# VH-VL binders against Protein PARTING DANCERS homolog (PTD), part 31

Target 1, 248 residues: Protein PARTING DANCERS homolog (PTD), of Oryza sativa subsp. japonica (Rice) (q6l5b5)
Amino acid sequence: MERSTHSTGWTCLPPPPPEPAAPGRGVCAMSTSWRDKQQPSLINFIAAFLAANSYRLNFLSISPDFIFNNGELSVAFIFETNWDCQNEGAVFSRVNMLKRQLKHLYVVVAVPTKEQNESFNRSYHKYGMKLGFPTFVPVTDPEMGFEKIVKIAHALGVCKQQDIISRLKNEREQAVQCTDSFLRVLTSIPGIDNHDANALAQAIGSIEAIAKASKKFILENTDLSTDKAETIVRFFRDPQYYLSPKIN
Below, E stands for the ipSAE of ESMFold2; O stands for the ipSAE of OpenDDE; V2 stands for 0.75 times the mean of E and O plus 0.25 times the DockQ between their complexes.

## First folded at step 18 (VH-VL; framework fv_amivantamab_arm2)

Design t6 (from s1 with heavy chain D100P; at its last look DockQ between E and O 0.63; V2 from the best seeds 0.00; counts 0 for: pae E 3.3 > 2)
Fold by ESMFold2, look of step 18:
Structure t6 (fold): chain C 248 residues (1-248), chain A 119 residues (1-119), chain B 107 residues (1-107)
Amino acid sequence: as target 1 above (248 residues)
Amino acid sequence: QVQLVQSGAEVKKPGASVKVSCETSGYTFTDYGISWVRQAPGHGLEWMGWISAYNGDTNYAQKLQGRVTMTTDTSTSTAYMELRSLRSDDTAVYYCARGPFLSDAFDIWGQGTLVTVSS
Amino acid sequence: DIQMTQSPSSVSASVGDRVTITCRASQGISRWLAWFQHKPGKAPKLLIYYASRLQSGVPSRFSGSGSGTDFTLTISSLQPEDFATYYCQQANDFPWTFGQGTRLEIK
């Protein structure tokens, strides 16, 4: 049979689903060497599942089995669909090699039988703690495994987005607090009201600039009176201003 | 034997904060996520948030965003949940729970920590 | 957010009865649904994960079924120790959400 995966001829892939009307979650790259080792029914499932979850699927020559991108995070996966206790060394050797190249790597392992699960658990304890990274995720079958891969990729993107939004809110709140402090300093100057403070902020900007501004500059660039301009200049330049006796 | 052991009961005033610990043992801490779930008296279970023990990524329930912080200490295999600006309706039993990576099932739970918020 | 709706809110049944509890998701969650048993003064206990898989140590009288939006927990022959509140929980996408619970009372 013909083994072309990109032609109109025979392929193991299902018919492509319709593209979504809006941009999807991101892009999934599948290794061509990994794909060629799998049963066609699994590849058909994967393609359909990615389309249903708004991922664009590309087949590429890549070192891991999958790479997911949503524009905010790139996550790589090794997907061992047929755990073999006689092949554990090769799996961990590959993991060790890829963890040096890839910032975010997960290993998903299908262990459908009790024997395979026990074999994986022994290998995991033998090798997993020595590696310290990446995260291993056992699943009961390849379809569950691929659903889990997509869940991981999507959920990590959501976590990154929530963290970015939280950081932006914190930065905005800090900016508001700095602005409030700025206005409190300006209005603490005797005779300076909120209108005057806003005029100074708009015309001159920073407290440092206001502190250095001449009386003439303030009068020319704001609607402040001569008395207010003088008070501002004295407030910032004369430490004795508040110690001076005042007469009624 | 996998175990999650939580810190003891707390009594707090409104406006205070509480930090509950969840010490884990019997498994590789970084392989699982930790979720925090609470139950107020007479109410159902409420998911509060999740933290990856591997890289510290979090996702919090939107109602608690800004009041809750979840952290881990890999050297002690311990997860923490801090809830700030406590209100009387935060009175609940707080559970930590382990699940497969990204917490899609909570197979092992801590014993629960009662937090009482009252004047 | 994915809303999880359980039905019924309460069930009264006799030892030996077959009991069915349903859970509906507001959108598709594939098979990423778990069932929990919660007894007063105890931590919740996982019964079923991935819609139909029995957690180790859970009696075989418990079973789960469903995919997509409609899910069912079945107790094939009710025992006295099964008095509890039962919760479904989706884990398809953040935020994880629980159903409101179903109280099972032995008549």
Scores: ipSAE 0.435, ipTM 0.756, lowest interface PAE 3.3, mean pLDDT 83
Fold by OpenDDE, look of step 18:
Formats: sequence, C-alpha cells, structure tokens
Structure t6 (fold): chain C 248 residues (1-248), chain A 119 residues (1-119), chain B 107 residues (1-107)
Amino acid sequence: as target 1 above (248 residues)
Amino acid sequence: QVQLVQSGAEVKKPGASVKVSCETSGYTFTDYGISWVRQAPGHGLEWMGWISAYNGDTNYAQKLQGRVTMTTDTSTSTAYMELRSLRSDDTAVYYCARGPFLSDAFDIWGQGTLVTVSS
Amino acid sequence: DIQMTQSPSSVSASVGDRVTITCRASQGISRWLAWFQHKPGKAPKLLIYYASRLQSGVPSRFSGSGSGTDFTLTISSLQPEDFATYYCQQANDFPWTFGQGTRLEIK
C-alpha cells in the first residue's frame, strides 16, 4: 500500500489583483409589510438617508424588516419603531422565529419613554432571550434607530472587508517573500539570471520541484538554454558541484 | 451598576508588548462594543479601535494597524487590548469604554491604565 | 478620516459665565457627535450624545446642538466643577475621531 505522499506543492499563485475597494454601496431591502405600517415621514427619511449614504433601497416581501447586503454579508434587522407594552410577546415570537433562520440578526426597538424602556427590559428577561443572540438595540428615536441600523450594517461590512484585506495583504507579503527567496536561490546558481528564475518559477513553481525536474523537462517547459538547464540539474543533484572551484 | 474595571499600571521596555484587560459588569456584555482610547501626556484623546463583543468584529486605527489586537472573552465579560512593539510614544493612559454602534456613545469608561514605555 | 476641529483650544471663564465650545467636522456626520468632559486623573465622562441628548446624571446646564458639520456645547452657568478639558467625538464613520480638546480654565 504505497502511501503516495501527495507533495502539496505550494504553488505561489500570483496574488489576485486587489479587488477595487467596492465603494461602500450596499443594498437595503425593506419589508413591504413593515413599510406599510410606518408613517410616510419615516419612510421618506429612510429613503433620503440611504440615498445619502450610497445605499440602494428595494422594497421586498421579506420576513425581517430590513436586510442589508454589503457585498458578501447580509444583515437582517427587526425594527420596532414604537414599542408596544401590550404586545411584547409578538415581538419576541418573531425574534425567535427569525433568529433560527438568520445568522446576523439585530433587533432595534424604539423606547422613547421610561415606561417603554422598562417594559422592554422586563420583557427581554421574561422571554428568556439568550444573551447576545440576537443583539437588541434600544433607541429613543426611530430616526436614530434607523441610522444606527445603517451604521451597524456598514460596520459589519467594513470590518469583514478589512479582515479580508488584511489577510490578503499578509498573504501577498508572504507570497512576495517566498518569491524573493525563490529568486534569490535560483539566481545564486551561476549563469541563472532573473529571467531564468522567473521562467522556472512559472513553469515548475517550487524549488523542490525544480530540484526534482529533469533536464528534459526544464528544456521543454522553459526557454532556458541547454547549458543553463544542465547547470540547474547539477546544482540540485550533484553535491560535487558545490565543491568545484568557481572558475572565474 | 454598570462598571468597567481595567488592569493595573504597566511598565514596559521598548519593543515589548502589553496586554490590558477590561472587565465589565452590570450589563449584557455581548450587546455592546468596546472601544479603546488612549491619552498620551500633554495630548488629547485618541481612539485606538473597537471590537464587537457580539461577533468579534474589530476596527483599528490605521496608525496602530499590525500592532494592536483587541479581543473579548464572553465567559468572563472581559475585553483585552494588546499593543505590540511598544515605543516611547505609546506611553499613555489607556481607557476601555463601552461604545457604539450597539450603544449610543462611550457612556461607560474604565478607570484607565497607565502604560509607561521606558528604556 | 473625519477630522474634528474644536474652537477655542482654550477658554478662561468665571463661575456663572456662559461658555460655548464649537466642534466642526470635516464632513457630514449627521448627529453622531458626543461631548466628553475630562479631568486629570479621571476617566472621560460622557456629557452629550447624538449631538443634543443629555446623558443621564449630567446637569441640565450642559446642552448640545448642531447637525451635519457644526456642533456646539453650551454650559449655561459655569460651576466650579466644570473646569476641565472638553472633547467632541464623532461616531459616524470609522475611524472614530476626537477633537483636539478645549481646555476650560478659571479666570
């Protein structure tokens, strides 16, 4: 049972071109059912606010009140614009339903009065909401609430993008370092220049692979001369090659 | 009562790292973010970064990118800020604060942690 | 980055005086502005959030106003305990930034 050691040759794939920082343009889907329950002034405010912040507003038949899509991330929001102290159960039922379906769910509740705030706090505990999922965001003003929704959505999107960028940057840096090291090793071989090293990198991909490559393979897959190909093969396979006096 | 309690003063050498803790109590930890703010002697307040205790998302000041790491431990309701490769100009009082966007503002602050970087 | 510029950098006033501090943002930040009081050896204290909302426990002599780019903190009648450094802070966009501060000193 020959364990074929699949040498996962780390092909230094060229770093993908930096994706243009997608202009923070997101899509906001608003529930039609939610919309129809709101005052027109609030809808107008929301529309204007989204436009000013480069979000496209779509009206859809969705279960959450809002869904923000910032590229790869979708964030859902329940937005209670006026906390009803008598209908607490309905809100939490809805929350419980949606939290099972949605990974990123926030519940924004407008509690402008002390009574509403207290009611909310009591209800939160009464209905046994697990701490942290979903996140509840009490606000005193619906407009502020919506602005906060946008900020949360934006922040989540931005954070994710930054993480990706940072990772990509790190990967690129590592790739560059690897490439540099690769080039340094190859160009240390007498008669091998940067062009040759790059050709080998492109054709074969790793120092290990180059070290194992036959002269024939190098000649078939690169524009290297026969002499250079032989030198490479000797460099990696002939220990005596390192001991031979550099004939200046 | 909502409270943020930070770890004690630190003295570090240049090049070292410091990790400051911020233990929170009196509220649902995961419902808020934590920001870190510092003040160097003779300077104003400087925002360092933010972390969501909900999902761990972070945003750091560009000046500190690569040197700062913020983390949270939900089990202990504690936030951490690690600053690496310390310099003399990192000497400051460091504050944790409960902050936006899950809250309205930096409404609750820790008592501050003095970090002195000296050769 | 959004730059926050406070004016003045320092102000000398007497007890009972009306004091006004302004903060200007380099771009629109809606109402996402907070005002803080900072005393030496103490943590900053939130005074005003969302431009004009008074934080709980803060005296009513403090008030905030403004939207967009221009904001104002007003102390209607200065008290001895009000001598401190005041900072505005925007929370509209990352990175969040503070003004340079306004030192309020006793005349």
Scores: ipSAE 0.264, ipTM 0.662, lowest interface PAE 2.7, mean pLDDT 87
ESMFold2 (binder alone), look of step 18: mean pLDDT 92; pTM 0.932

## First folded at step 19 (VH-VL; framework fv_amivantamab_arm2)

Design u1 (from s1 with light chain A91Y F94W W96Y; at its last fold request DockQ between E and O 0.40; V2 from the best seeds 0.00; counts 0 for: pae E 2.1 > 2)
Fold by OpenDDE, fold request of step 21:
Structure u1 (fold): chain C 248 residues (1-248), chain A 119 residues (1-119), chain B 107 residues (1-107)
Amino acid sequence: as target 1 above (248 residues)
Amino acid sequence: QVQLVQSGAEVKKPGASVKVSCETSGYTFTDYGISWVRQAPGHGLEWMGWISAYNGDTNYAQKLQGRVTMTTDTSTSTAYMELRSLRSDDTAVYYCARGDFLSDAFDIWGQGTLVTVSS
Amino acid sequence: DIQMTQSPSSVSASVGDRVTITCRASQGISRWLAWFQHKPGKAPKLLIYYASRLQSGVPSRFSGSGSGTDFTLTISSLQPEDFATYYCQQYNDWPYTFGQGTRLEIK
């Protein structure tokens, strides 16, 4: 009795199509010159970290060590992975140069030892760095430093997007309010409906312009009736029109 | 020495508002953010929100949105937390703390301010 | 919101004991985790930052480890002054969140 083991071919449902890659958070440009000075392990860490955080890494010949682009915002970073107590001047010279060219600049400095930290602090004061720009971020190790870089870049990007959205929202709201007000004024004129108001808006544009428009102009540029055109002209030009009791 | 000194204990009625101050010293005020954390009796620590002393940016816990306002005064190096529409469950010790991800977490704390909300 | 879960909620130990407290995040937080000690009537005290960095002035008997979602605070040899409540906190993403706390009591 040959037990025909019906191999129920579990048709491995093709793995669900990779979820559309969450829209990349942005692009990270790394300086080739900076890269070449670093340990491969750090570069690998950075690459992996960026990938994990939905950033695309590009190697470019740029003056900053990093540039993060999150949509419309670009943020530049100087990243000193090991503070050299003997080369303070070079770092600050570079900072001074770049801060004049870039609107958003951060300086991340790895100062793992107390001596390095003290050196950095002294140098910071020595070179008269003004509070606020650029922002200096001392860290204990390069990995931490880079993670902070990514966090900063992300935070700034999000903030800018929110600002833009808020602005757009406000602009839209204002536009709508203006439109509504415009329509309200025009439709308050007896015999003028929304269609008429919109026609006037499209043809003439502003209430002020409508108020100055001739009957002839209105008739030539809109589909309004002669009576409506006359009413509009009277409304804006004849003060007595406002005083006449609406004989309902 | 870096210090955060908070205002004294407060007793409030439900529906009232409380404003707690946190005066800072010993460091550049604008270099750090300030977070507020509270602890209700018998409960754990609860993060309330954060404010940047540099630019005034804020992030509030969703639970407290609309009721909490954090501010800073750079001239006095003081941070403020206002909590409105107080409830009995707002009874807690409130702490200010210096720090954020740019710094090394909350490294310095105020001594705490007890806020009691009672009828 | 990132949820932080500590274990255990309470632990009884004797002076000299090794104590381990764990903290789990609901999502990856890299190493952006801090440990705090909190005693009644006192402000919380930072012990460890960035998962494993010992805060200045904190005794070396305290140590932190972990990355991603799982973290551990270790007290190598418990001292009388170490009896307190301990909290983990993530500061990777807004809102910052604390664990529920671990009460360390004298056995």
Scores: ipSAE 0.829, ipTM 0.915, lowest interface PAE 0.6, mean pLDDT 90
Fold by ESMFold2, fold request of step 21:
Structure u1 (fold): chain C 248 residues (1-248), chain A 119 residues (1-119), chain B 107 residues (1-107)
Amino acid sequence: as target 1 above (248 residues)
Amino acid sequence: QVQLVQSGAEVKKPGASVKVSCETSGYTFTDYGISWVRQAPGHGLEWMGWISAYNGDTNYAQKLQGRVTMTTDTSTSTAYMELRSLRSDDTAVYYCARGDFLSDAFDIWGQGTLVTVSS
Amino acid sequence: DIQMTQSPSSVSASVGDRVTITCRASQGISRWLAWFQHKPGKAPKLLIYYASRLQSGVPSRFSGSGSGTDFTLTISSLQPEDFATYYCQQYNDWPYTFGQGTRLEIK
């Protein structure tokens, strides 16, 4: 989420004061058809839990049971609130359909009894769900299940944001290193000073482009003299040129 | 028959690095995340971070960010924790434990690895 | 970070006694709280997860309760093997955090 040039975890600060209401963690979309099949007490619990965790709740016609949007990541959930092996075919058919459509899918299954857990495990193996996709998460009751859904969505959002920040930091450092190499190569050309190298870097941008540039192109796009422009063109086109005397 | 077996004790000088291994067996490695927890002499337990054995995602305690790297090798079902720029207050027993937000609480722990940082 | 505070820091008790250890979180963690037993030279052992669920293989004299910010571990009749340090640990949000520990000693 926010880039840091140094670790903020080594700063021991006093606890912050109570904060004002902040923008939420994200948006939770709940399927209206899923909602309409549930006991109202479960829906009330879900709404209260989302509010307590700073998620906005929308009711939408969507294919999974839930979609969480934490800014940069969208995560979908199938939520089977009471497992019954008589419906296993419909459940796994839907899982197979949605896993083809959705990049981030989790299946949360409430198995409150030992018998339901055992029947679920048999069905899982029967339908060949292995190697973790989609990840199945058994829970003991629907309330635990929904809390787990929120924890999963939040944790994945945190990981995604960290990955984005790390990638941007690495790209910035590599760009700086390439710039230094660029100037070192250019100033190795006889008669070319730091000012000339910076002018070339700003105007033309890469060693490959400079190596291919014409004298005319260099003169039109930089403040270099005709002699310096000619030196650059000859340096890259004549492998023996850089053996010439430096005193001219 | 789930086991987490850690590498042996290590003695290091300040400024060095240490890499502790945690070899797992008896379960599907990619189904569980691995956390690392340490205990300095005379102190309580401190969570260091977590790694997903499925995709390599990590989350580190802020105190250790920049000094710790956690990795996995699925071909050997092994997790690793590397701690760099060691200080004397990094002397501790280091544990690996399985469990995360997907699989629930830390139910199985490694035996612990003593790392001593001495001048 | 969610701070976990245990009370008391130490308990002196006899075999057969009932012992209660409390744990307070600095913010709501629902029921995402575990209790661990830790003996010198051994790895921590999970006793209770999800605030009140007994881990497989743990004696029924251990029980947990609580939700939100206030949690309790109870040992109904101490046995000689129960003398150890006990930790609560929240796993609601990263970073996961432990209480400072409660030492349970023979009187």
Scores: ipSAE 0.574, ipTM 0.827, lowest interface PAE 2.1, mean pLDDT 84
ESMFold2, look of step 19: ipSAE 0.514; ipTM 0.803
ESMFold2 (binder alone), look of step 19: mean pLDDT 92; pTM 0.937
OpenDDE, look of step 19: ipSAE 0.757; ipTM 0.871
ESMFold2, fold request of step 21: ipSAE 0.456, 0.509; ipTM 0.778, 0.791
ESMFold2 (binder alone), fold request of step 21: mean pLDDT 92, 92, 92; pTM 0.934, 0.932, 0.937
OpenDDE, fold request of step 21: ipSAE 0.828, 0.823; ipTM 0.914, 0.916

Design u2 (from s1 with light chain A91Y F94W W96F; at its last look DockQ between E and O 0.50; V2 from the best seeds 0.00; counts 0 for: pae E 4.1 > 2)
Fold by ESMFold2, look of step 19:
Structure u2 (fold): chain C 248 residues (1-248), chain A 119 residues (1-119), chain B 107 residues (1-107)
Amino acid sequence: as target 1 above (248 residues)
Amino acid sequence: QVQLVQSGAEVKKPGASVKVSCETSGYTFTDYGISWVRQAPGHGLEWMGWISAYNGDTNYAQKLQGRVTMTTDTSTSTAYMELRSLRSDDTAVYYCARGDFLSDAFDIWGQGTLVTVSS
Amino acid sequence: DIQMTQSPSSVSASVGDRVTITCRASQGISRWLAWFQHKPGKAPKLLIYYASRLQSGVPSRFSGSGSGTDFTLTISSLQPEDFATYYCQQYNDWPFTFGQGTRLEIK
């Protein structure tokens, strides 16, 4: 921590950076080399648009032009803000190399003139169709292009979040099904009610453990009567009623 | 030319399921997502959900979550929508449409499939 | 969810009239709005996308404008074939949502 602030000169200090915004949609990393090639007005638009959509913007030395990370998914973008009709193959060469190291990659290409659009379509037919991956997204201007980038990043994040939610729902339903199966097995034992089954579940925890438990162990760790404890031991171990290794 | 052809009309009882098909042609199936939109009698259009023909990712309208499943079959360039636990207010014309967050809009639609749910 | 509200709910107009239909979003959707024409027994037809871009094959009497939350579809000289229900639809965020529709009747 700093011990002193020079009071006479401190009014010349730059203002402190703003406090970071609360977590939102995620983090956008922008390539510094890409940024330095762009008109400042476009960078200002991008920064404002990201803030309005709850993304934190970082400037980094990264190989794609943008990386969006929402914690669940990381997706990269190549953003050609002005298609170069004289060097069209360079974009596809870069895409081919980057797709080998980037598993989630989209290419957004601004084609504001008819000539650029025709050049891109010809080059896409020649080079891009054979790549298959990644997806190319032509747009009419750079601002539309960046809005598309944010829409893509957000939509992919929503799809991934839905997949995680579905997995959690399935895991909860499987756990409920296992619990229900536990109670159904135990209450199928003559004289064992739901209270008894819950007492066994809370004290002992699994059907395998109950099947291996002694009468003494059940009596010491549950509120079941001697007769109920004997019935449970018999149910799992008596050859006449059930082959106990096959119940667990 | 681009075309989406849906399966024929269906009459179902409450509690049943329905599966509507949407066979595509005239474009590369995996380049576009498929959305499903329905219109109940006397009502407007309602978006039901979307599926990526590329990787099978889905997004469903919240009110239908748990009752709807959307799938694709790349070998036949066909999208499917299954709606389970049918109720009388599910009576509607069901449309498939080409379009997703990557496209400019829903530019090509199927002809619609009337699903009637009645006792 | 983003609610889309159209106005008016219906309109009766004569051939040759200029007709304006408005659509309001419950939150900003930039320019990610489409307009559809829907005739009985047919699939919806895309007219306008990205708020103001005319879909190919759509007559130039149709135009769209707006950004943010307020959008307009204009038919500059109404023709008999324009009798239909018109829907706006946002495609900015999931779930995509439609306006309630505007029924246009030719007097």
Scores: ipSAE 0.354, ipTM 0.705, lowest interface PAE 4.1, mean pLDDT 81
Fold by OpenDDE, look of step 19:
Structure u2 (fold): chain C 248 residues (1-248), chain A 119 residues (1-119), chain B 107 residues (1-107)
Amino acid sequence: as target 1 above (248 residues)
Amino acid sequence: QVQLVQSGAEVKKPGASVKVSCETSGYTFTDYGISWVRQAPGHGLEWMGWISAYNGDTNYAQKLQGRVTMTTDTSTSTAYMELRSLRSDDTAVYYCARGDFLSDAFDIWGQGTLVTVSS
Amino acid sequence: DIQMTQSPSSVSASVGDRVTITCRASQGISRWLAWFQHKPGKAPKLLIYYASRLQSGVPSRFSGSGSGTDFTLTISSLQPEDFATYYCQQYNDWPFTFGQGTRLEIK
């Protein structure tokens, strides 16, 4: 009596496929020159923060300190991690240069002390910065500053997407309205049904074009009957047709 | 001193509109946004919306979409909140507060405006 | 929308007591959290911003901590003027949202 040891092969269920990586929110390009001037601790913080927020970090030779790309939108940032009261001119020179080249530019400045804050405010006025572009964002520390950068970049990206979606929705609605209006007009013609209207739409395209179409053309390009084609032509071309008692 | 001063109490009938003003002083008006927050009796604080004093951009609470309009007048450094089609549940104290998406928080508040909606 | 849940809804305490109020966000909000004190007939007052930064003019007995989803407001030694309703508020994303509030009452 040979006991057939059924080796229950534990089929190791393959590990569940890694949850699709949350679609990356975008790419953050960091200037190599900016990076090299910063404390390693700040760079590590930034890297960790970006990772936690689903941004890919790339180091590039770019003029801004940061560029965030959230799909179609690129936002540039100047990030002064420690305001130098003696080097105000250099900062504003850089701002003036970059604002001419970039549509979306923000300037984040760390001003942890009252003195630095006052210096910044004075310099802002001194260099005649117009309110609004670029937007200046004073902060108390670099970590807060960077989080604000990410917040701004994300918000702008989302807004743009919403605008696109809204636009698309509006376009669709308009398209539907146009279609409905088109059908309504054609089906108001006695003996013309939705099928006929759609056939005309496909073959000719617009009410204006239909109004100009010959009976022959309609018959050649649609499955409409001769009577229907004649009715259409009469409807658009025969003023007396409107005077005929509408067969309700 | 930074100050936000709101208009006085209002009594309205259902279906009417109310417009509350918030006059600001002591700072550059265009540097900050204004948020509106309300509190109904026995309830907590409810964010209504925000307006940028710089460019007029707005963000409204979804619940109030279509009924609320926020505006600013830079010449008078005043923010306005209009609420239309008033209901009894709109009875609340309404506050304006300085703060926006870029700011650290609502750091300065108006004194509040009581709006009572009664038949 | 980000939901903010405060705990407890009410707390009774005595002068000198240590009081702790918690706030939980339904999703990560980093440190973009503020704490407000609200007294009847008065405007709300900002106490803490960016989760842990003390607003100018606010007594040092108030402190905030936390990041991500869990936050705490602490009053180290309760004073008579501290009896009020406290609210957390996130300003990470639109719409801004408040917690339901915590009423601090005298025992």
Scores: ipSAE 0.753, ipTM 0.869, lowest interface PAE 0.9, mean pLDDT 89
ESMFold2 (binder alone), look of step 19: mean pLDDT 92; pTM 0.931

